# VHH binders against q9rw55: the designs that were tried, part 25

Target 1, 281 residues: q9rw55
Amino acid sequence: PQVEQLARQKMWNLAERFVAGESIESAIQAVQALERDGIAGNLDLLGEFIDSPAKCTEFADDVIKLIEAAHAAGIKPYVSIKLSSVGQGKDENGEDLGLTNARRIIAKAKEYGGFICLDMEDHTRVDVTLEQFRTLVGEFGAEHVGTVLQSYLYRSLGDRASLDDLRPNIRMVKGAYLEPATVAYPDKADVDQNYRRLVFQHLKAGNYTNVATHDERIIDDVKRFVLAHGIGKDAFEFQMLYGIRRDLQKQLAAEGYRVRVYLPYGRDWYAYFSRRIAETP

## First folded at step 4 (VHH)

Design w09 (framework vhh_7w1s_2)
Fold by ESMFold2-Fast, scan of step 4:
Structure w09 (fold): chain B 281 residues (1-281), chain A 116 residues (1-116)
Amino acid sequence: as target 1 above (281 residues)
Amino acid sequence: QLQLVESGGGLVQAGGSMRLSCAASGFTFSYAMGWHRQAPGKQRELVAAISGGSTAYDDSVKGRFTISRDNTKNTVYLQMNSLKVEDTAVYYCAAKLYRGSWYDRWGQGTQVTVSS
């Protein structure tokens, strides 16, 4: 165990750039450091394999503890969750457990003026997630719950338009799952073009838009678009991943743009870190 | 892209122990890892699974088998104790790449033969 512990400590020295630690306390300290630079945080509790209703509810309880700790530290809670981690697809007393647990989480965030982003997962969960998102917006308001659309999916432009009645807060991402060509664009150029379409249409519709990308060409295009269309800096924000392009994060904040950084934390950091290394060769 | 390579199989006497290893390479994200087995004339079945700190076991191996991982070596282990002739099978390492997916990355398999 001493040898295994030392090896994990060495691995952590490489990972600490991309992960805000293993505890709520370390995650909150990381958000406070970002806020000193004029950058907001989006906290993500890294999930474990959730195979039982009881474990899904325990995960939800841990998210609620995070929300309470953020509030106690003077931080407006902003947290991302995956509905699969809190029981989406599991029936309990005639109700979807994920929806039941999401209500508990969003209700707690709302008490503190906070926000919950419902992360999108693989394409098989899009329909149920958007249905549950609509339900939750109806119960709590679009100012307290948002979701994600992935530009690599053919369906996303239609999904975006179908949600306009909600005036939704949406985080636009390219997409990170392996998807078949029957549902997703195989070519990067098409993904990037569709990303621009999603962002520009959402901004023009008057909806709060989270532009989640490190791609400077897209960022520059968004800057030009909002200037050309008289869209204020309070109608959107740029989002990036913790430890990636820290220079760009600070530059955008200095220019007066809203910037938010996605901060993963928790015991499952190794899987997240391994993916970060694979994506930045 | 993700490659899984099993090792540690072979012949062992009933009542003995054996440890199987599964080395993952290619830096592809793996959400969960599992050990499956297929005995002659039987369908392939899940024996043990691990994701984060959580583990799950087939009833036939509970108390005898332990799944663990070494994230620094990107390796998953199956410690098999009190082996029975009925544990004879080809053992496959498999990975789930993301939450909500099936096991869709498989090793080539390693033979475990338990003699009486």
Scores: ipSAE 0.000, ipTM 0.100, lowest interface PAE 20.4, mean pLDDT 84

Design w10 (framework vhh_7w1s_2)
Fold by ESMFold2-Fast, scan of step 4:
Structure w10 (fold): chain B 281 residues (1-281), chain A 116 residues (1-116)
Amino acid sequence: as target 1 above (281 residues)
Amino acid sequence: QLQLVESGGGLVQAGGSMRLSCAASGFTFSYAMGWHRQAPGKQRELVAAISGGSTAYDDSVKGRFTISRDNTKNTVYLQMNSLKVEDTAVYYCAAKLYRGSWYDKWGQGTQVTVSS
């Protein structure tokens, strides 16, 4: 529709702040700009309406092209994927297509010493995603595959503990989906406190922890916690979204902390950008 | 394959000078090299870095410390002048292999003790 097309065109100047462009080339350039400031990238290829097995496999092929392009540009590949976008839940020749495609992606990243983060989605996908994460860590190693736990879910604290045998790399987020009160904390204060529990317990367990938040109170609490417990700056990192709190990103990097920025890119940026502007700061 | 071996630490009086050396061997393709330090009761911090022709310093050492590289010997140096008691720390040489990587190759550490 023309209304959507016109709105998309008009909003690109605002979206440029939050999206690393539509192409692999623009995404690589954005990572290189961050690296000049001592900040690493986490590349995310945006995808919507991936409803066929062929499209899921094509999306996986595009992620592999991204990994190859990052390597060719001298960047250690670090990429996030949603298993639903590569076929999770779709049967192909008696096996889960998402798992099959994830293996291809992780194998390519591992070839270049890279890393794949399996993004967590709504609560209905947690069980299958954690099962597939365990399988992939067993095949490729925890140094090449990570996943996400969401503090808004009651289950996350138990899930974190259940994964300790893997020594897993986990990105801790608050959560971004609308969830019923039967599975998720309705109050922000409970979500924030559970976030601290997840981060502190994971750090204490000796597991690499990605602290993905713009909340300065939580960031300050993490800084105090690691100092008090003798946890080095090489055991964790702060992660933030592209274009959000750029000042804080630079400040943390200047203080010697590891900082990584989630960089969405691709033709489907409009949906992502719309979510960003709709969120209450 | 890349190995980092540090030398040159020890005891020195306040106001003195000391030079640390870091010899890199094996696979030596690295984007950047840096000197980190960890003082008693504090976290490890980056004090000086070199990447290509560019150098960077922590404000606490700027004007007193100089990082340099000898490409023929594949060695990185940290020249420390006007040493202060608060410079007392274990000093680590580290390499960043790729532009987007952290410092993931580390030396064994060299103790520097500055007495009053």
Scores: ipSAE 0.000, ipTM 0.137, lowest interface PAE 18.1, mean pLDDT 84

Design w11 (framework vhh_7w1s_2)
Fold by ESMFold2-Fast, scan of step 4:
Structure w11 (fold): chain B 281 residues (1-281), chain A 116 residues (1-116)
Amino acid sequence: as target 1 above (281 residues)
Amino acid sequence: QLQLVESGGGLVQAGGSMRLSCAASGFTFSYAMGWHRQAPGKQRELVAKISGGSTAYDDSVKGRFTISRDNTKNTVYLQMNSLKVEDTAVYYCAAKIYRGSWYEYWGQGTQVTVSS
């Protein structure tokens, strides 16, 4: 209702720092502002609560409109999607709807020389997402599709190694979902240690690695690692979240590193904003 | 700075086999590598491509040519079997990499001549 809408609107003044607005136009303008500073964008249309087949297809249509708008604005499309938002796990005409819609999205991105990152969600979706990632890389190529591994999961080191035949582009994150200790490290120190292992092993394997963290200790360790191993600045990039550590983003770009900012937008921003607040002690 | 150097071309009889190699330097990893060819007076066309664990071929060479990659040596190969006179062309190695945007790099080309 109206009361819920009004409450969300009142929260926007705090959320504006972390979200690029509710429209494609505002998202494109935000990416163009970053590109003027030598920083690339990774566009994310918010929509984690998409729960019907019709809404999943409408969401996929909106992602395709975003890709077309980025191309029209002179931006190479680079977009993140959650497979749950486009129908993963929902059957339509004997096929997984998420896979069907992902194909449409990736095909449009490929037409414009773009890239789609398949965001990882909670641990229950890891198996199906990695299976669908392998299928999509087979159909479109690793230059157009990537995915995410989460260092808080025990399984992630094994998953990373199992994908080496694909030469995959992977975004390494610590993880942001609430997970049981049976599948995820409960202690931050173990998560951080495993994050370094994932990044260093992926770099050593010759795979393009997205180092997605605001942790300066890890960033410094990566800088030392690539220098020590003769790994060029074209083999990896640093990724950060919109509105967080903006001065660090500019500093890394000025030092000649590739920097990309994850840039969420859309009407379903409240859940994303709530997670950003929850990460503060 | 990525550079591509082709080798393995030359003269071969129809029905024979030949293996082309392409060594990439200046970068330890490429998302996609492939082979294109250009016959005299014709446009350059894709022959075969390898991206991740996946391969793709032009219909004219499907079943006869095999593309493979050794990531340890940053080298891509094209194994050409059952060669035809129509396969005569300059063969170009290409690599597609990410540098904040997607870029394509080309080798200098290697001549393959198939005689009757």
Scores: ipSAE 0.000, ipTM 0.263, lowest interface PAE 13.1, mean pLDDT 85

Design x01 (framework vhh_7w1s_2)
Fold by ESMFold2-Fast, scan of step 4:
Structure x01 (fold): chain B 281 residues (1-281), chain A 116 residues (1-116)
Amino acid sequence: as target 1 above (281 residues)
Amino acid sequence: QLQLVESGGGLVQAGGSMRLSCAASGFEFDYAMGWHRQAPGKQRELVAKISGGSTAYDDSVKGRFTISRDNTKNTVYLQMNSLKVEDTAVYYCAAKLYRGSRYDYWGQGTQVTVSS
């Protein structure tokens, strides 16, 4: 009925700011539009809570379809996944479906010269995710798989240093999960200071660093740091969320910095969109 | 939008048991539920959480507290056994969206006092 169509259309007119559509086709078109502005994409398939092995495998199959579609469209695939969405956790036989599915995904991306970012989740998954990241870098190479470190965690500075032997590509974020004060800084000033420490130390170590923040004070500090230390614009990039501070994204690209935008897409856009509205002033 | 209504709490002797309940109303597709507590002069801390059959507990309560869900009643419970004086706090129910970064909904808080 027309009433249902009108309601969905009005909701989508608001959501299109934050979501790159419901289909692979629309997501690819959104990446192509960003590339015309000198901005790269990082594709994220939205999904409802993934609670069974069959759903995890189906989700992984859909990520592989996305990778194949990006390649067919002339785009080097760059995709983020959560290991929990593809089945992370050992079964009764000691096998981890998430690791098995991650291997399938990364192998397909590698065929096309692409890259998979292993998104970090809450603190209880950090140990297993970093262990699996090390395994996957050993199998596929650091140029094809990366992961995330969260500055709100006390442990992250040590984790960063422990990974230097891999020369890893790491996406630095402040952190977005509710964590107890036993594992995470409760004060925003400490989170922000630790974010700078993570970024500066990773850059100084010669490792490719993704600076994922909308915080202009931190962005300005990174610009000053790389200039002062002779670090080239090919050694790092700024990353932002689709629809957030499009002005800043374009400005950084115009200044010659590498910029990549996280592009969520898929049928589960309503939940994602609702969160974006709540966070935006 | 989601609303959380807590029940239970009160005075209990050390070594005793108590069950807190949290009824969720409204609609959200996927969300995790948790219990937090705040003792006088201390920060609010996570006690237990449940998401899609997975549970996690703070070390101080592991083995003594159990979080569970009744989908028929849309209610989450915190069963507290072997209570200690140190468990005295205001207990809060909270809900976190599946892809959310923090708990988006909070209950009113329920006082639990454990006497020696």
Scores: ipSAE 0.000, ipTM 0.126, lowest interface PAE 19.4, mean pLDDT 84

Design x02 (framework vhh_7w1s_2)
Fold by ESMFold2-Fast, scan of step 4:
Structure x02 (fold): chain B 281 residues (1-281), chain A 116 residues (1-116)
Amino acid sequence: as target 1 above (281 residues)
Amino acid sequence: QLQLVESGGGLVQAGGSMRLSCAASGFTFDYAMGWHRQAPGKQRELVAKISGGSTAYDDSVKGRFTISRDNTKNTVYLQMNSLKVEDTAVYYCAAKLYRGDRYDYWGQGTQVTVSS
């Protein structure tokens, strides 16, 4: 009650740097502020652990509201979703609820010329997410649906190559979940090396690549790679998290690179904030 | 901070129709919107809700009441047809930001009286 409310307010004072507010209105305003600096947004409604089919469908409806609000505000919708939040793994009349709800979301985004990124989660969801990604690209086109590959996983280099027939838009990340050494590189140097391999191979294959990192060494290596291979600035973008390295975001945009900022928002911000602080013990 | 203002209540004869409006002071897109009612001597109950593209109704009003949203006006409506004396209640517009059963924002309420 009172003690919980005070603790939450104290935590919010720290978290507000990393979260674009609790409402769609605040999230849209944050995107508009970024666009004035030549930076695009990627909107993420917080709520990763949804436990009932009805709540999963309600969450999907809330994502559709976000897409409609972005369009109404003159913003081309670009939204990230976690399939677990919309029912992945739950059966509804013989079909995966997450796939059914993802179709509704992507159809609405496509109506407005928008894009949906299917966020990758822990290693146990990789197979089903990539299967559903392939299905959705076949139905809607690679220009409206993308997904994420995580360089900390041993499997990701092979997964990237297996998707080339789709000409996919992929967001490359290092990975943020606690994973066992049986599936993920425990050494940072190996994660970073595999990140470069994923990015360079995807760029060389002619696929739109989202380079999602704050690591300046990797960013500089990507800059050199695209220059050396004649890859235009229209074939990729840099992506960063809201509130992190705002100086670097502005610098890259000023240099003529495409920059997009991942903007989490919503009342369920605590889980996102907890993951951010776990990365900086 | 979201504010909700209801209008359109009043007196109507049984078998008649009435439309309630709920005007919001800001974006309603974040919110699941609901209409609740409280009859004399009874607890407040959910009558209808709209969450994105999905609507749901209490069995007592299904087929008679319709909830809708005008996203360009930030307004939610409750169209009430074939009104019965037992529909007499104070009707409240409510919004919830969190997924779940709890409504975070409430209007002041508007009285609907159905006479025989």
Scores: ipSAE 0.000, ipTM 0.154, lowest interface PAE 17.1, mean pLDDT 85

Design x03 (framework vhh_7w1s_2)
Fold by ESMFold2-Fast, scan of step 4:
Structure x03 (fold): chain B 281 residues (1-281), chain A 116 residues (1-116)
Amino acid sequence: as target 1 above (281 residues)
Amino acid sequence: QLQLVESGGGLVQAGGSMRLSCAASGFDFSYAMGWHRQAPGKQRELVAKISGGSTAYDDSVKGRFTISRDNTKNTVYLQMNSLKVEDTAVYYCAAKLWRGSYYDYWGQGTQVTVSS
């Protein structure tokens, strides 16, 4: 056991730069530290292989505890969830468990003036996620629920336009899943150009836009675009990862831009890392 | 900042095996790391990726290739077995920093040539 404890401690020395601790309390302290630098937080509860209805509901309960704790600490809750982690696609008496659990989470956030971002996953979940997003915006308002569009998908530009009636808050990302060329651009240049198109069109439509990228060329292009079109710094924000390019995060905040940092936390950080370092011949 | 350096590669006969290594420096946290390849006259394609505790493979290599990662050394490996002539390509190591991002960090590429 001593050897395992030493290994865990060494992994934590690396992880502590990128993870906001194991507890809700440490995550809240990390958000408070960012807010002192003029940077907002987006909290992500770490979970590994959440695969049963009971585990999905337990995960949703833990997200609600996070929201309540953030409010108690004087922080406006801002949390990202994956609908698959709270039961999307699982039937519960003829209803989608993920939608049921998302309603509970968003209702709690709304009580405290907070916000929930519905993370986008692989292409097979886009239709159901956008349908559920529309339903949830209708129930709770676009000021409390957002979602993600992925520029690597051919469909995303059309999806963005189709949502304009909601005046939606959307986080724009390039995309992270292995996707076939029948649904996704194979070339990085096309993904990057489509990312610009999504961001620029969403900003021009008057919709709150989250520009989630560390790509400085895209960031610079967004800065020039908003200046050229008279778009205020209160109409969008830049989003980045905790512990990554802290220099850029501080620079953008100092320039008066809104910056939000994605903060993963939770006890499952060691399980996550231990599985990653397992070498298979 | 994050830099990726590939090693391994070279000439191998069909049916043989080869292991590629990718060393990441800068100790930046990455959400995922993967191997991409580009054959002459074709577009670059994702071959295998590792993210969290999970791995994923393109159907063309599933069962033949294995990706693994040593986070303490910040190194990712691609073990290639039962190589086919059509596996001939330049293989690129890539990393993405955020769950919703694309692969923005790329290595220089390592040539793999499989002869008949």
Scores: ipSAE 0.000, ipTM 0.235, lowest interface PAE 14.8, mean pLDDT 84

Design y01 (framework vhh_7n9e_1)
Fold by ESMFold2-Fast, scan of step 4:
Formats: structure tokens, C-alpha cells, sequence
Structure y01 (fold): chain B 281 residues (1-281), chain A 125 residues (1-125)
């Protein structure tokens, strides 16, 4: 008890750098603090997921509560969800539960002029996620729903081009999963180069581009690219994880770039924090 | 300390089967994606298979797809690799590794936390 509480308290003293607390209220306060520094938030509800339709719908309900709370606090809602967490792949009477729940979430965000990013997961979910993204953009508009492309996948450059008819808002990431060499670049240098290809081509196509990376070499290359091609600072933004390279976040905002920080929150912070510490000692 | 202890390797004839185990300790096993990698003599490390934290999603290298099955028992903090229809080309030292979080949109490179000695698999023709 007391020894365990002290250990958890010491862990929280480290974790508070990377997690925006356990509650909607703490997450909203963290976004407000970032906005005072000229930095926007992207809220992510942490949670343990069971392969249960009821739990997926409960998670969707909690995301909607977050959207309502952000609006009530004077914040334009910007939230990321994983379709697997809201039931993607679960078919009930001919309907995909993830798509049904995503519609509810996006509709609520749209009421408040907000935005939902459909996080990309491992390679086995890319096809269904991009199909559902196309459907949702058709129903709600690209100004209210976006998705993610991962530069470590060979397919991503082709996927990006295939979506140009939608004029999509896309977050470009390197990728977080270790994938088979048949679908992903095994060499980091190729991943980094493909990241540049995705960002540069998306910017040149006139599509809103979220440059989500802590890699300062890539950030510098993007800065040079937009200057060389006359691309305005209103056509893209830099995105980073909460608590990672706070110095760089503030520097970019001070330089007049749009900056958005991915803010995880929720009672499952211990799991998230442990992974962050393992990745960025 | 974070520890991954592999076991279950051995000598097997082509067409045979082996089941590898990896006992994990020192971290919350159920919160991490887990992987199997291998290294054959004189070759670089090759990714073999991966499994999500909850076990819902799996992925395989093309060389083993349809023959190998990755699984996990979160209650026992154990990762498994069922290897069927083994080929001489599968001969290698097999390692399990802790992966990055599904909540991370950033890749740290060829990330594989390889802990321990691995387990040797030798397939005779």
C-alpha cells in the first residue's frame, strides 16, 4: 500500500511530462496551457481495449464526451481515434461498428467546427481504414476528418496519390510498428527518404499536410522546401508528442509555424508512460 | 530489469515443427507489441513476426507466412512462435523483442529490444 503508493507517485512525477493527466478536465487544462504558448492540441483518449462491441461503443461515447467538454471550454475540438478502438472489423447486421461509431464522433466534432484524425495502425488495417476514410470524407468533408500515412510502408506513396481527389488532410508519420520487409522498408534511411517524398508531394499537390516528426533534419528540409516553392505557413503544420522536444515545439511556434501536440490522457497512463520512457530514455 | 528469455529451439528434420517460448519480465507485458526475429549464420537480423499488445493483430514475413503462428498469453507474460513445415532455410538463432507502443506515430529506426541469448533452431535437410 504505502510503499506502492510512493512508487506510483514517483513514477507519476516522471510521467506528468508525457501524459495530460487522468481526466477530461486535466486534458482540457493541458490544451489551454499549450494554447497560451501558441501551440494547438490533438487529444487522444488512452484506454485498454477488449474485443467487445459494447466496450468499443463505450469508448466512442467517452470520445464524444471529450469533444463536448473541449467545446464547453472554448477549445475547437481536435481529436485522434483508432478505428479498432471503436469497432472496426466488427460486423453487426451488415454494418461495420467502427464506421458507425466514427460517424457519431465526427458528426459531433463537426457541430463545433472540429476535426477527427483517423490514426493508422499496423499494415493489415491500411486497406479498410483508407476505404472508410474515403467514405467519411464523402459524408463530412475533408475539413472535418483526416487520416495518417506511414512512410515505412512501401505502399504509402501510392496511397497518398490515390487520395488526391479528396484534397485530404493527412498526418505523415514514419510508423511505430516493426513490419515485415515485404511491406516496409527495413532500412531507416529509406524510411526517412520516403517520409520526405510523402510530405513534399502532398504539399505540392496543395493538400493540408501535418508533418509529425521530432527529426530536426526532416523539419529543416521541410522549412527549406516550403520556402523554395512559395508554400505558405497556412498550408501545413508540425506535430509532436506531448513532453517530447518541448524546446523545439516552442521554437517552431515562435518562428511563426503552426505547431500541434498529440496529448494522451486517461487512467491508462502508466502503460503509455512506460512505453515513452523505453523509446526516449 | 527488463528480461526476455527464449526457449524451445532444437534440432528438427525438414517438414517438422517446433514451438518457441519467450518469458518476459520487468515490464507490463500486455502493454507492448512483441516480435520474433532471427539471425542465420553470416547473415543480418531478419524480422519474422509481430503481435499486437492484446493479441488481436498479427503480421508475418513473407518467408514464413502460412507456416508460422505467433501468439501470446498475457496472464503468463509469455510470447510463442509455432513453427510448422520447417525448411533448412529457417535455421537461425531466434530472438524475441519488445516493440514500440501503438500510440507512437514515430519510428525509432530498426527498433528491437533484444534481451537475452536467443534460442537456436537447426533444420536438417
Amino acid sequence: as target 1 above (281 residues)
Amino acid sequence: DVQLVESGGGLVQAGGSLRLSCAASGFTFSNYAMYWGRQAPGKGREWVSGISPGGRYTAYASSVKGRFTISRDNAKNTLYLQMNNLKPEDTALYYCAKGPTYESDFWSGSYMDVWGQGTQVTVSS
Scores: ipSAE 0.000, ipTM 0.158, lowest interface PAE 11.2, mean pLDDT 83

